# VHH binders against L-malyl-CoA/beta-methylmalyl-CoA lyase (citE1): the designs that were tried, part 24

Target 1, 346 residues: L-malyl-CoA/beta-methylmalyl-CoA lyase (citE1), of Haloarcula marismortui (q5v463)
Amino acid sequence: MTRLCRTFQTAPAAIPNDNSAKFLVSGLTSKGFQAPDWLVPDIEDGTAPSMKDEAVDNIIEHIPDHADDFAGDILPRVEWAYDDANARERGIEQVTRLAEAVGEELDGFVFPKVGRLDDVRDAAGVIADAERDAGLPEGTLEMAIILETAPGRSDLREICQYATDSRLSGLVFGPVDYTAELGGRTLDGERPRWDGLLEALSNETSAADIVAIGGPFDQLFHERAGVTYYNAEGYADQVAYEATIGIDGSWSLHPKQTEQANRIHMPTVEEMERDLHKIESFNEAKREGTGAVVVDGQMVDEATYKNFANTVKTVRAIDETHPAQTEAYYDDDLLARARDVELIFG
Key: E = the ipSAE of ESMFold2; O = the ipSAE of ESMFold2 at other seeds; V2 = 0.75 times the mean of E and O plus 0.25 times the DockQ between their complexes.

## First folded at step 11 (VHH; framework vhh_7pa5_2)

Design k2 (from j3 with S31Q; at its last fold request DockQ between E and O 0.92; V2 from the best seeds 0.73)
Fold by ESMFold2, look of step 12:
Structure k2 (fold): chain B 346 residues (1-346), chain A 125 residues (1-125)
Amino acid sequence: as target 1 above (346 residues)
Amino acid sequence: QVQLVESGGGMVQPGGSLRLSCAASGFTFSQYEMSWVRRAPGKGPEWVSYISESGGSTSYADSVKGRFTISRDNAKNTLYLQMNSLKPEDTALYYCARGFTVYYRGTYRYGMDVWGQGTQVTVSS
C-alpha cells in the first residue's frame, strides 16, 4: 500500500453556464463517499477551447477557499500533447500560473497525451521549473500522466522504470484518444475494453510501486420508453473488473461514480474481520511465547502476516483521510480494532 | 440518505387542477436539476418536465405544455408540479427524479439517478 487513489474524479474547471465553476466547486465541497481521493480540475478535454483561460482563473479563485477542507489530493489536468508544440506551450503556461498562484494548495498535475519517455521527462521538467520559480520545495508537486498514445504505450515499461526515481506517481488510461490514434473502430457504439493494455498497465505500475487508474466510463445511461437513467450497474461492473486485475483506482465523471468506486475499492467487512482475526491471533501467540502459529489451519509467518497487515493499512489510510467514510462503512467495534491493533510486522 | 417524497395526488374531474410536491432530503437540493416522470397503468415511464438547479430553465413534454408548470423552492428543498386542465390521459403515478448531469466531451449529458415512490393522480368522472 503506498499512495491512496481509489478515485480519480475529473471536474471541468469551466463550463458554459452562469456559474462556470459549478462542477469544480462541487468537487471541492464533496462530502462522505462522494469525496474523491484525487480531484482533477480539468482544463484539458473537460473545458472548451474558448474557456481555457477562465478554467485557470476558476482554479486560482476557488482552490484557496476550499482546499483546507478538502481531504483528498488536488491535481489539475493541463493541456499537453506529444505531437503538438502549441498544446505543450499552453500546458507550460498553465502549470506555471497555477504553481505560482496556488501551488501550496495543489498536490501535482496530470499531463494528457504523453509520448515516449523523453516527452514524460520534459513534462516532469515543466513541473520542476514551476516549483523553482514559485519558491516551492523540490518535490512539492507530483505528476500523473494519461497513457493514451501509441508512443506512450510503446514506452510503458521505460516510463514506469523512470517513475521509481521521479515525481511520476500515477498512470491513467485514456481509451477514447488511444482508440482513435490506433485507428480502432467502435462497432455498434462500443469501444474496445483494451484488456491487454490494462493488464500491462497493472503489471508495470506494480513493478514501479505507483498507482494505475482506469479510463472513464462514458456509457452513462440506459434509455427505457424515452426516459434516461444513469447506468449505475455498468460503472460498478467496470470498477469491479479493474479491481480484479489489479488496477488501483477508477476514473469518475460524477460524484455518484466517485461514491460507487470508493465503496468498491474498500476492503470488505468480511476481508477485514478475517485479516484482523489472523493478526490478533498471531500477536497473542507471540506474546505467550508459543512456537509456530497456526490460525484456521494456516501457518502464519512474517510474510503471511504482512499480507493481513496490508488490509489494515489500507483501511487506516482511508480512515485518516476520510473518517466519515470508514465510520459509515464499518461498524464501530470492527473499526476500533483496525485502528488499535498492533502491526508487529508491517 | 438521499430521499424524495411526493405528495399532493388524488382524484379529480376532467378540467380540474392539482399541485404536486416533492420533499427532498439527504443531498444539496439546490445543486441538482430535477424532473417529473409519470407512469400510466400498464405502461412504461414518460418524462413530463425538467427544471434547472436555479429554476431559471424549464422544459415540458408536448403532451403537457401549457397545462403544467414545474417550479422549485430551494430554501425549502421542495419541487412542485402545478397541473391544470387535467385530462383522463394524465392519470398516472407521478414521480419526482433527481438529475445526473455531466459536461463531457463538449456536451451536457442528462439522465436521472434517484426517484421517490410516487403520488397517484387519477382523472375521471
Scores: ipSAE 0.710, ipTM 0.868, lowest interface PAE 1.0, mean pLDDT 91
Fold by ESMFold2 at other seeds, look of step 12:
Structure k2 (fold): chain B 346 residues (1-346), chain A 125 residues (1-125)
Amino acid sequence: as target 1 above (346 residues)
Amino acid sequence: QVQLVESGGGMVQPGGSLRLSCAASGFTFSQYEMSWVRRAPGKGPEWVSYISESGGSTSYADSVKGRFTISRDNAKNTLYLQMNSLKPEDTALYYCARGFTVYYRGTYRYGMDVWGQGTQVTVSS
């Protein structure tokens, strides 16, 4: 089954607050539908420039207390930029320190602002060196990158081809830095959606069988008469759009967004009932020896059956990682049917 | 199921006092900033007060400063609003609200994502 990543939740690893690890610990202790598939302790844009060392210290301090109880993956975002050697040097130090101190509890790293393929290879080399220095088996730590530069976009196909036989497992869109590098305009307070990039991202990552993740939604609030309300419907609309064009996961800035994206990326109860019914009816018709199989007026061949089976496979993947979510979302009978039905065609 | 349930409203004379409570359930209360918002008859909502997760930081609308005190008890999952020296213009439906707070690209951004049903406060002679 495809690697599960409905949600990519960045959590600032240090903030100016009486509890500087507040958001990091909130992510590590998340429950139910607020538990992301990927938690990203954020040293980069989520942490103030003066607090980068404290961010690394917080990750080292808090990861061991929580990692065994966290069902998803943990991939810190380190500093990096294809065009800034000082940022790269800080990122190398961050990867080295984290791999040494908590590498057994981490699943990988996220590199922002990558350039062309050679820069991506350099980032992968940083992880490889850190694995060796920490005594970790080769390939223990995965890599995701943020596609947010013109050179990175230009090499998208080559980067995805490289990913098919490397530690690179996911590409994430970064619209803020991408817009800025291209000189894009933000009219009416909204950033361009970059539909062409999103289509290309979906296409090239699908060809490479790796994860595509959409960019953050930062139109966070409506404001009326000095009262500020979370824009839940705007985020839900972006996540739904991403799902419809084949983006595998959504970026979350907050546990509430994680809950929304986790739910939207799940098959609905209606979709599950529909597809289970078609699978079960097909299986019964095949066992009864009727020869031709028509379910609900639809001829069912192997390709059509596989569409129904994908729904069940998705639910099984979520259920294996987050049984509390599937048990809360589906009633017991429906979930048992999803767990038990034979998938004749994979 | 995330819930906020206000109580403690009622009718009081001008100059009187009243204490509102908000019982929270279905989430880790101590991890969330909280606010009180009110809606007077015929008017839109008005933010009243804010309190940080620990209770160590508070703020108030100018119209209530010095008269209202927000507090919380994280062991009991309860938010409070002590209202003193009440005036007729304080008459409103009072809601507690859960904060939605991010630190994003160098700044805190705050709003509210969950609301209670409200408790009515009426200040009249």
Scores: ipSAE 0.699, ipTM 0.860, lowest interface PAE 1.0, mean pLDDT 91
ESMFold2, look of step 11: ipSAE 0.681; ipTM 0.837
ESMFold2 (binder alone), look of step 11: mean pLDDT 88; pTM 0.868
ESMFold2 at other seeds, look of step 11: ipSAE 0.696; ipTM 0.847
ESMFold2 (binder alone), look of step 12: mean pLDDT 87; pTM 0.858
ESMFold2, look of step 13: ipSAE 0.700; ipTM 0.862
ESMFold2 (binder alone), look of step 13: mean pLDDT 88; pTM 0.863
ESMFold2 at other seeds, look of step 13: ipSAE 0.676; ipTM 0.834
ESMFold2, fold request of step 15: ipSAE 0.657, 0.651, 0.682; ipTM 0.837, 0.835, 0.854
ESMFold2 (binder alone), fold request of step 15: mean pLDDT 87, 87, 87; pTM 0.861, 0.846, 0.860
ESMFold2 at other seeds, fold request of step 15: ipSAE 0.667, 0.626, 0.655; ipTM 0.827, 0.809, 0.833

Design k3 (from j3 with V102W; at its last look DockQ between E and O 0.68; V2 from the best seeds 0.00; counts 0 for: pae E 3.3 > 2)
Fold by ESMFold2, look of step 11:
Structure k3 (fold): chain B 346 residues (1-346), chain A 125 residues (1-125)
Amino acid sequence: as target 1 above (346 residues)
Amino acid sequence: QVQLVESGGGMVQPGGSLRLSCAASGFTFSSYEMSWVRRAPGKGPEWVSYISESGGSTSYADSVKGRFTISRDNAKNTLYLQMNSLKPEDTALYYCARGFTWYYRGTYRYGMDVWGQGTQVTVSS
């Protein structure tokens, strides 16, 4: 099982508002199913150019107040671009400041607009330098990148191979910047879904045992009769599609999207009951010395057992991080079985 | 169950005042921005006013600015609209609405996801 990340929630670290940290604090204090697995305080596209310093200040001020009570991971998105030296310089400064001031409270950083493998190595080096300067153990701070450039897509395999033994733990798809860089067009308001990229992303990250995260869904509203309504069905459809092709998590722009994606990425009660039954039946048959096991018309061998075990391991990971979510989602008996069952092959 | 219940509507003469209230239940009221929206006879909805979670930021439609005041009491889970110097064109069904905001690629955006049944305000001589 890869690292738990059903949800990658970006939250602007500063906005033009009398409460400039509004969305950052909302994420840090999230409850129940609105609590993301990864909270991403956003210095980059989520924060206006004139407010980048305030965004860093807000993170430094608010993280210590909330990090101990926040169950998920906290990974700020800093400025970066493979083809913009000024953006990279600002990103280096942001990583350096944040690691020094709150590095013990952070889990890592997200780098946007990465280029080829060498640019990814450079970004990892920035984190390594910041760790040393802050006195943090090597490897304390992880890295995720946003795959949104043509050079990055070209080196996807090499980048994932590099991730196998480095701090790079996740790749996130950025369709808006990717479409723009390729010179793509929006026809009648429709942006390409980039299915080929998503399949490749799922494949290469799975081979490297790292997290794959889909792109944002920015049509948050329908307008009707002069009033706007949350577009729940549109986001649900995208999250379901991502799950069916093996994308581990979904990008969320708001707690309402986080709640939907967290729930959709839960194994269903039906999936859990099915897979627990097959594990329990196999374990019983093995204890009785039966040479072959067929459960509900299916031969269960080590490979198929591992698929059932993945369901249980996923639920256990969620339960260890967010017990309030699993306790609300599953009945007590089913959850107890998931917690207790022996995973002979896993 | 998430609920918003408006009250305080009624008939009033031009130049008069009314105070509308909206009782919220089933959610953490202090975590949400709130708005008032009105619907005049034969017309579609019209946004009237907005207030942030803390009450520190407010906004008003030009047609009511200076005459209406939005406020909230987070301890009582209640939203208010003080309406002064009422005019016949203020006659409408007034709704309390729960909102949410986000900031994406340089744009601060606002939408509404829950509102009540409304309270009628009639301004007539």
Scores: ipSAE 0.283, ipTM 0.575, lowest interface PAE 3.3, mean pLDDT 89
Fold by ESMFold2 at other seeds, look of step 11:
Structure k3 (fold): chain B 346 residues (1-346), chain A 125 residues (1-125)
Amino acid sequence: as target 1 above (346 residues)
Amino acid sequence: QVQLVESGGGMVQPGGSLRLSCAASGFTFSSYEMSWVRRAPGKGPEWVSYISESGGSTSYADSVKGRFTISRDNAKNTLYLQMNSLKPEDTALYYCARGFTWYYRGTYRYGMDVWGQGTQVTVSS
């Protein structure tokens, strides 16, 4: 079953501001639908080169104050690149420092710009070494990678096969760096969508039972007559498309995007009512010894039941992590049914 | 429901003063940067002034610099615009706007996501 990650929110861990931890703390203290499933304190692209050490310091300083109240997972993005040994050395130092200082409060790390499978194995080894040195049990810290290189795309299947029995729990698409590496370009403000990659990502991560996460939408604003407006429709369109093709979560650059993506990835009230009705009808039929029923023109049997169960499992996962969201989104009666229904199969 | 309600507009002669207020509700006011925006007859919106969450940082459009002062009272959930030395070209519908900030790859940008209904300021003889 798919792990909960409707939202992958990167938050700069340091910015050139009188409060350099502003966005990190905003993410850690997020409430309601602005609370991401995965918060990604960003040492890499979200933080200026001159501020990488300050970014690590900010994470170490602020995580202990807020982690107990943060419901989601916290996975810093460290520096890494398959073709840059200096970037890898900085990333190793970042993982080591963070695991030692706050590893008990973290859920894992995100590695950008990974190469072929061997590079992914090397990144996993960095986490394993840091766990051991910090005295953490093996497997405490998970790994997600950003699929944004030609070699990484070339080994996608092999990487997902490796993920089946490893700490690798998620793959994230990075379209900007991917486009640049392939020699693609943006024409008239339009970036390639890479639909084939997204389909392959959805397929291979599903086979490995890990999460797939779409790429960022950095067109947060549009401008009219000198005034800048939030581009809600543009992000919503991208998130809806990602959901349509089976991508589990969406990359968010800001709490406004997190709120939109969290809501769009919720099972709708209509979907929940439909699937609960089918489960309840099947459960009655099973008690009577029949193997299948027809509900609203659809055959429901053991083979199809699991799809309806996945809807309920998704809502239960959200409810366990973010009860304020489910309580605000669903009626009390519907939520109680989702919590209580027996899932015979799934 | 997030709401911003402006008040304090009116008619004033050139050289006069007005103080606009904006009452905020439905969100944690102290967590948001705020702006004033105006729309003159026959023109598009024009940004007027900005204030940070704490009130420690402010900025102004060149056309109002030295004459207008933005401030906020986070305990009262209220944004203010003190307008002095008013000119006929300051005639406009003035809006309070809630900020939405973004920092990514070295770019810091500010945009607005919630607007009030506006309060009319008319500067004429």
Scores: ipSAE 0.300, ipTM 0.624, lowest interface PAE 3.2, mean pLDDT 89
ESMFold2 (binder alone), look of step 11: mean pLDDT 87; pTM 0.862

Design k4 (from j3 with T107K R109L; at its last look DockQ between E and O 0.82; V2 from the best seeds 0.00; counts 0 for: SAP .671 > .668)
Fold by ESMFold2 at other seeds, look of step 11:
Structure k4 (fold): chain B 346 residues (1-346), chain A 125 residues (1-125)
Amino acid sequence: as target 1 above (346 residues)
Amino acid sequence: QVQLVESGGGMVQPGGSLRLSCAASGFTFSSYEMSWVRRAPGKGPEWVSYISESGGSTSYADSVKGRFTISRDNAKNTLYLQMNSLKPEDTALYYCARGFTVYYRGKYLYGMDVWGQGTQVTVSS
């Protein structure tokens, strides 16, 4: 489902390797907690300029073989740029080819480097035209965009307002291109985290009921004495921060990152037990006709109840898509309560 | 569960040979690059050798070139390190490691994400 996106995993659709589809197929065949909610076969920055046609060919060849077994959504990232007509032309051709050949297996497309609202409308029009030409029902293919340009940031509110009546279902932050476009400096080897942008992104996407997704974490390794080690804690820290400010999902560059982000974005067992207890207690009090309710020292009104309900709704969404993950993560009793509890508000 | 288990270590005289094995389970072995890393007493880790998924490409640290040979048998999910002409300075705990590779913005980025418990190699007179 479009709204569930704990993980946005890009997978290069072609690489310089005897098996050029290596990472695409790895993503399509991922299992357990390495299975992303959104797999993004990447024609754009993940694929070398000389291999873009091969990337499209690989998607067409491999998606039908694996899509039935892949539980999440599949949204290729095509070429696009608000200020580059050649990039837009290539992106139009890529969307057109993919919609015709594998549109029934895809869930949508990701457009990078969008500009102001009119550019976002143009991208949506490309998808709409490709749907019609391929004979697909209107709305079959959703759209996500990457917020990584100054004009895009400037129109963030307007773009999210447009989403309420369109195929636009998600916004993704691209910090590398954003920093470069603003003329930002990488002092001491660190890009700004752009906390103000992330807060605004969380706010405006929530107002539009679409997903917000954080940017990639590309400081993948610690290096010492010629030996490189995966930087698990650095990624976990970024994902946890994103979750605390209301960003719905995290960008993943590899199944290892996907596994971490999927787990971090799940409600903890403690959170689930707490919130289920409060919902169950409130429901009992309402049946008995009790007035305002205090549970474990906290007043529970309709607004507070909705916070607890969001926990259960999140688990239900994950459970619908990835029941093996919820069954492995939660005890049987706790999961059964989450599946069964009545949500009278929210 | 992804797991790597080393074996074949032991004591050997200088000039001797040993063959290390690493049994892999819980993942598609043939889809991953593999490495050997060693840790000598009182020292940090030192990369020893690398092998590609197919076994077609290998590389070695200068200190072991010509003496050590990395290989793999993808049908048996096993990584090997043949160590010949062993020297006292080869004494170390030897780990096999699974490679973690990302192709990102036109570059391969490599590091290791799964390690075995290691097997001790001791070369002494």
Scores: ipSAE 0.635, ipTM 0.802, lowest interface PAE 1.2, mean pLDDT 90
Fold by ESMFold2, look of step 11:
Formats: sequence, C-alpha cells, structure tokens
Structure k4 (fold): chain B 346 residues (1-346), chain A 125 residues (1-125)
Amino acid sequence: as target 1 above (346 residues)
Amino acid sequence: QVQLVESGGGMVQPGGSLRLSCAASGFTFSSYEMSWVRRAPGKGPEWVSYISESGGSTSYADSVKGRFTISRDNAKNTLYLQMNSLKPEDTALYYCARGFTVYYRGKYLYGMDVWGQGTQVTVSS
C-alpha cells in the first residue's frame, strides 16, 4: 500500500477524570514504537454521551500544541450512524467545529456506522462542506469509515470503487456493532471473528488501493486468582492473522497495543534480506542485458520483482515517517541497503 | 530494557514494620500506574496495593488496609510499600508491577504487564 497505517489507535478525547484529555495527550506525545501511524481522537464510543462537547473542546485545545511534532496522521472519530439522524446531526456539528478550529492540523475524519454507498457519499459531503466553510483547500481532509453495519457490508465493493477517486482512504472493521446488528450471539463469551468479512475487506480495499484496518481486540487482560495480566499474546495473534491475510493495519486501544502492532506489521529481517537479495541479483542481471534471472530456484522477472520491491517500499515509508523505529528494528547494514537499492520496477 | 528491582525484604517479628522499595528503569516511570502483588508459600498471587501515575489515587486489598501504605517518588523512579503491624499471614514474596489503564466502552480496565523479581518478607516469631 502507498499509505502507511500499521496502527489505528483510538484515544478517548474526554474521560471522567480531572484531566479529561489524559488519553488524547498521551496518544499525541507517544514516542518510539508506541507512536501510531494513525491517531484517532475519539468523540464517538470512546467518549461518554455527556462529555461529547468536552471531547471536541479538548481536541481544539490540545491538537495545535502537538500536531507538528506528531509523525503520523490525526483523524478524529465523530458521531455518525446511517439509521440515526440525531447522531448524524451531531457528527456534522463536530466535523464543522473541528475543521474550522484545527482543520490545518488534522488529516481527516473517521465516520462510524456507515450505511450503503449513498450514506458514505453524504459523509464525504459533510467534510467537503466543512472544508469550504473553513477556507481549507479542497481535498485537505480525508475520510475513513468503519464497516460495521449490514447495509455497509452489502455495499462493500461499491464503497471501495467509490474510494478510487474520492477522499475515502481507509475502511476499518467494527466487530462489536456488526455482530449486534446481524443478531449474532456470543458463545462461551467469544464473538465471531468474521473471517469472511476480513478477507473480503482485504480484497476490495486492495483492488481500490486504499487501506484496510482490522477491528479492536478487547480481551485486554487475563485474570488469575484475582490478579489481572495484560493479554499480550492474544493481541499479537490477532495482529499476525490480520497481516497474513493482507489487512494493512490493526486497531489499537492503547499505546501498548500500538507498540505490538507496529512491530508485527514491519517486514521481518528475514523477509528484508530475502527480498533485497532478489532485487540486487535482478538489478545485476538487468545491467548485463538479461531480463529474467533464476535466484534460489525461483525465476525473477518484472512481475515477481514488484513483489520484492513492495517490501522495500514499505520499509522506506516507515523509515521516512518513523526513522527511530526502523533504526531500532534493522541493523545499520540492512537498513542502508533498503534505503539505497535501486528499484528498477515498482 | 524495562526493569523493576525490589528490595527491603527480610525477617521481622509479628507486629513489626518493613519498608519495601522498587527501583524502576528503562521506561518513563511517571507515566505508569504501579502495584504491589504478593505470593505466599504454596499459594497463588494476591494483589496488595495500587497507586496512580501521580500518586494521587491509591487502593488496597482488604487484608492490608490500615496497615500498609503505598507511595512513589517520581523524581527517583521509585515505588514504596510501608508495611506496619505485620502478621504471619503477610509472609510472602512481594513483587512490584507496572500496569496501565484502558478506557473502553465506558469502563476503566486495569492490568499489569511487567513484574520485578520479588523481595522476600518473612513474619515469624
């Protein structure tokens, strides 16, 4: 993918605390592997109904102090629901206020609970109107949606086709609301993983060259003898599964999850060494006038070269945004090769 | 690397006092909530006490309320447990633990992710 989003970290924009912006500021100031690619200040489910206005106030107050130092993208999640006009009206107000006050510091908005394609177009129109009213250049603010309704799932292909020439740049899965809307049941306390949806999401977003992001992992802690332990392995397993089926990024509820997902979504040292070797061998053969080369028993041609190039492009994108992460993850020699190798074919 | 190192354990008679320390390194100590957990011989772990990042909020297991006091010094990256009026039942290996809170779906959820090696406290006559 051309857009980096290993992590989609929601951070409640207001909580019942003397410092109601605690998690928002924590997300804005996270360093190293705890820094998300997308920070999502959360006005919607992350903020109590009585605190929605305070959430907007907190974003307006704190974003300008931190946005220039934040390496990733900042996309607040506003209120929206295809079947609730009051929620949509509150979301319109939130987008309008945020674009006017801090639109220059934001990268876009996340719309939850979208319906069919027409509802997605309506949400995009809200952003377009807010840009115009705020005096922002057209296209400044992008859009991501959460696929978590039956109508949204029914229009997945159409929504992704719409995304190819619009501000829609990402689709995120919301399993809790999706399961509830379908009338799904939890057996033994376990919600369906919805593998079929995730595979379709990976397919349709790849066809549209936009990002796909998996849903939250909310089995955060194990309890043993009254003591609660962080469930690191459970989250890692979900992130690894998402990566293997081509989901670009993972939902994070806390910088600790962000750290795990950022690392898991990095190409491994073994993958990088393998793919660099194939690229370097092909480049040498190309300079000698041969168009295809057998490397380690595999024919390398322009089509297979592009697969190897994607690994390098991914590392370069991470390195450009978060050089501290790549410098910590790869040794100096390997990283220098990734930075410098000529990519003859994309 | 993230490390928590406990100290201050030892032998004490019933009714006595001890003060445990936990030295933290490899992370921003003041950004994390902290707990003490203990494990008595032949038993599973038991949560003892909790303290917020700033030290402004504390809580205790019923078995130690009024006898134990948790505190922290963020300038020294150190967590403390003052234990008074010690009983034989307090005999255990005491662990310092780093934790964090997630606010999710209207609830605060807390759990621990890093543990120290423990310091032995023995209350015996």
Scores: ipSAE 0.712, ipTM 0.864, lowest interface PAE 1.1, mean pLDDT 91
ESMFold2 (binder alone), look of step 11: mean pLDDT 88; pTM 0.865

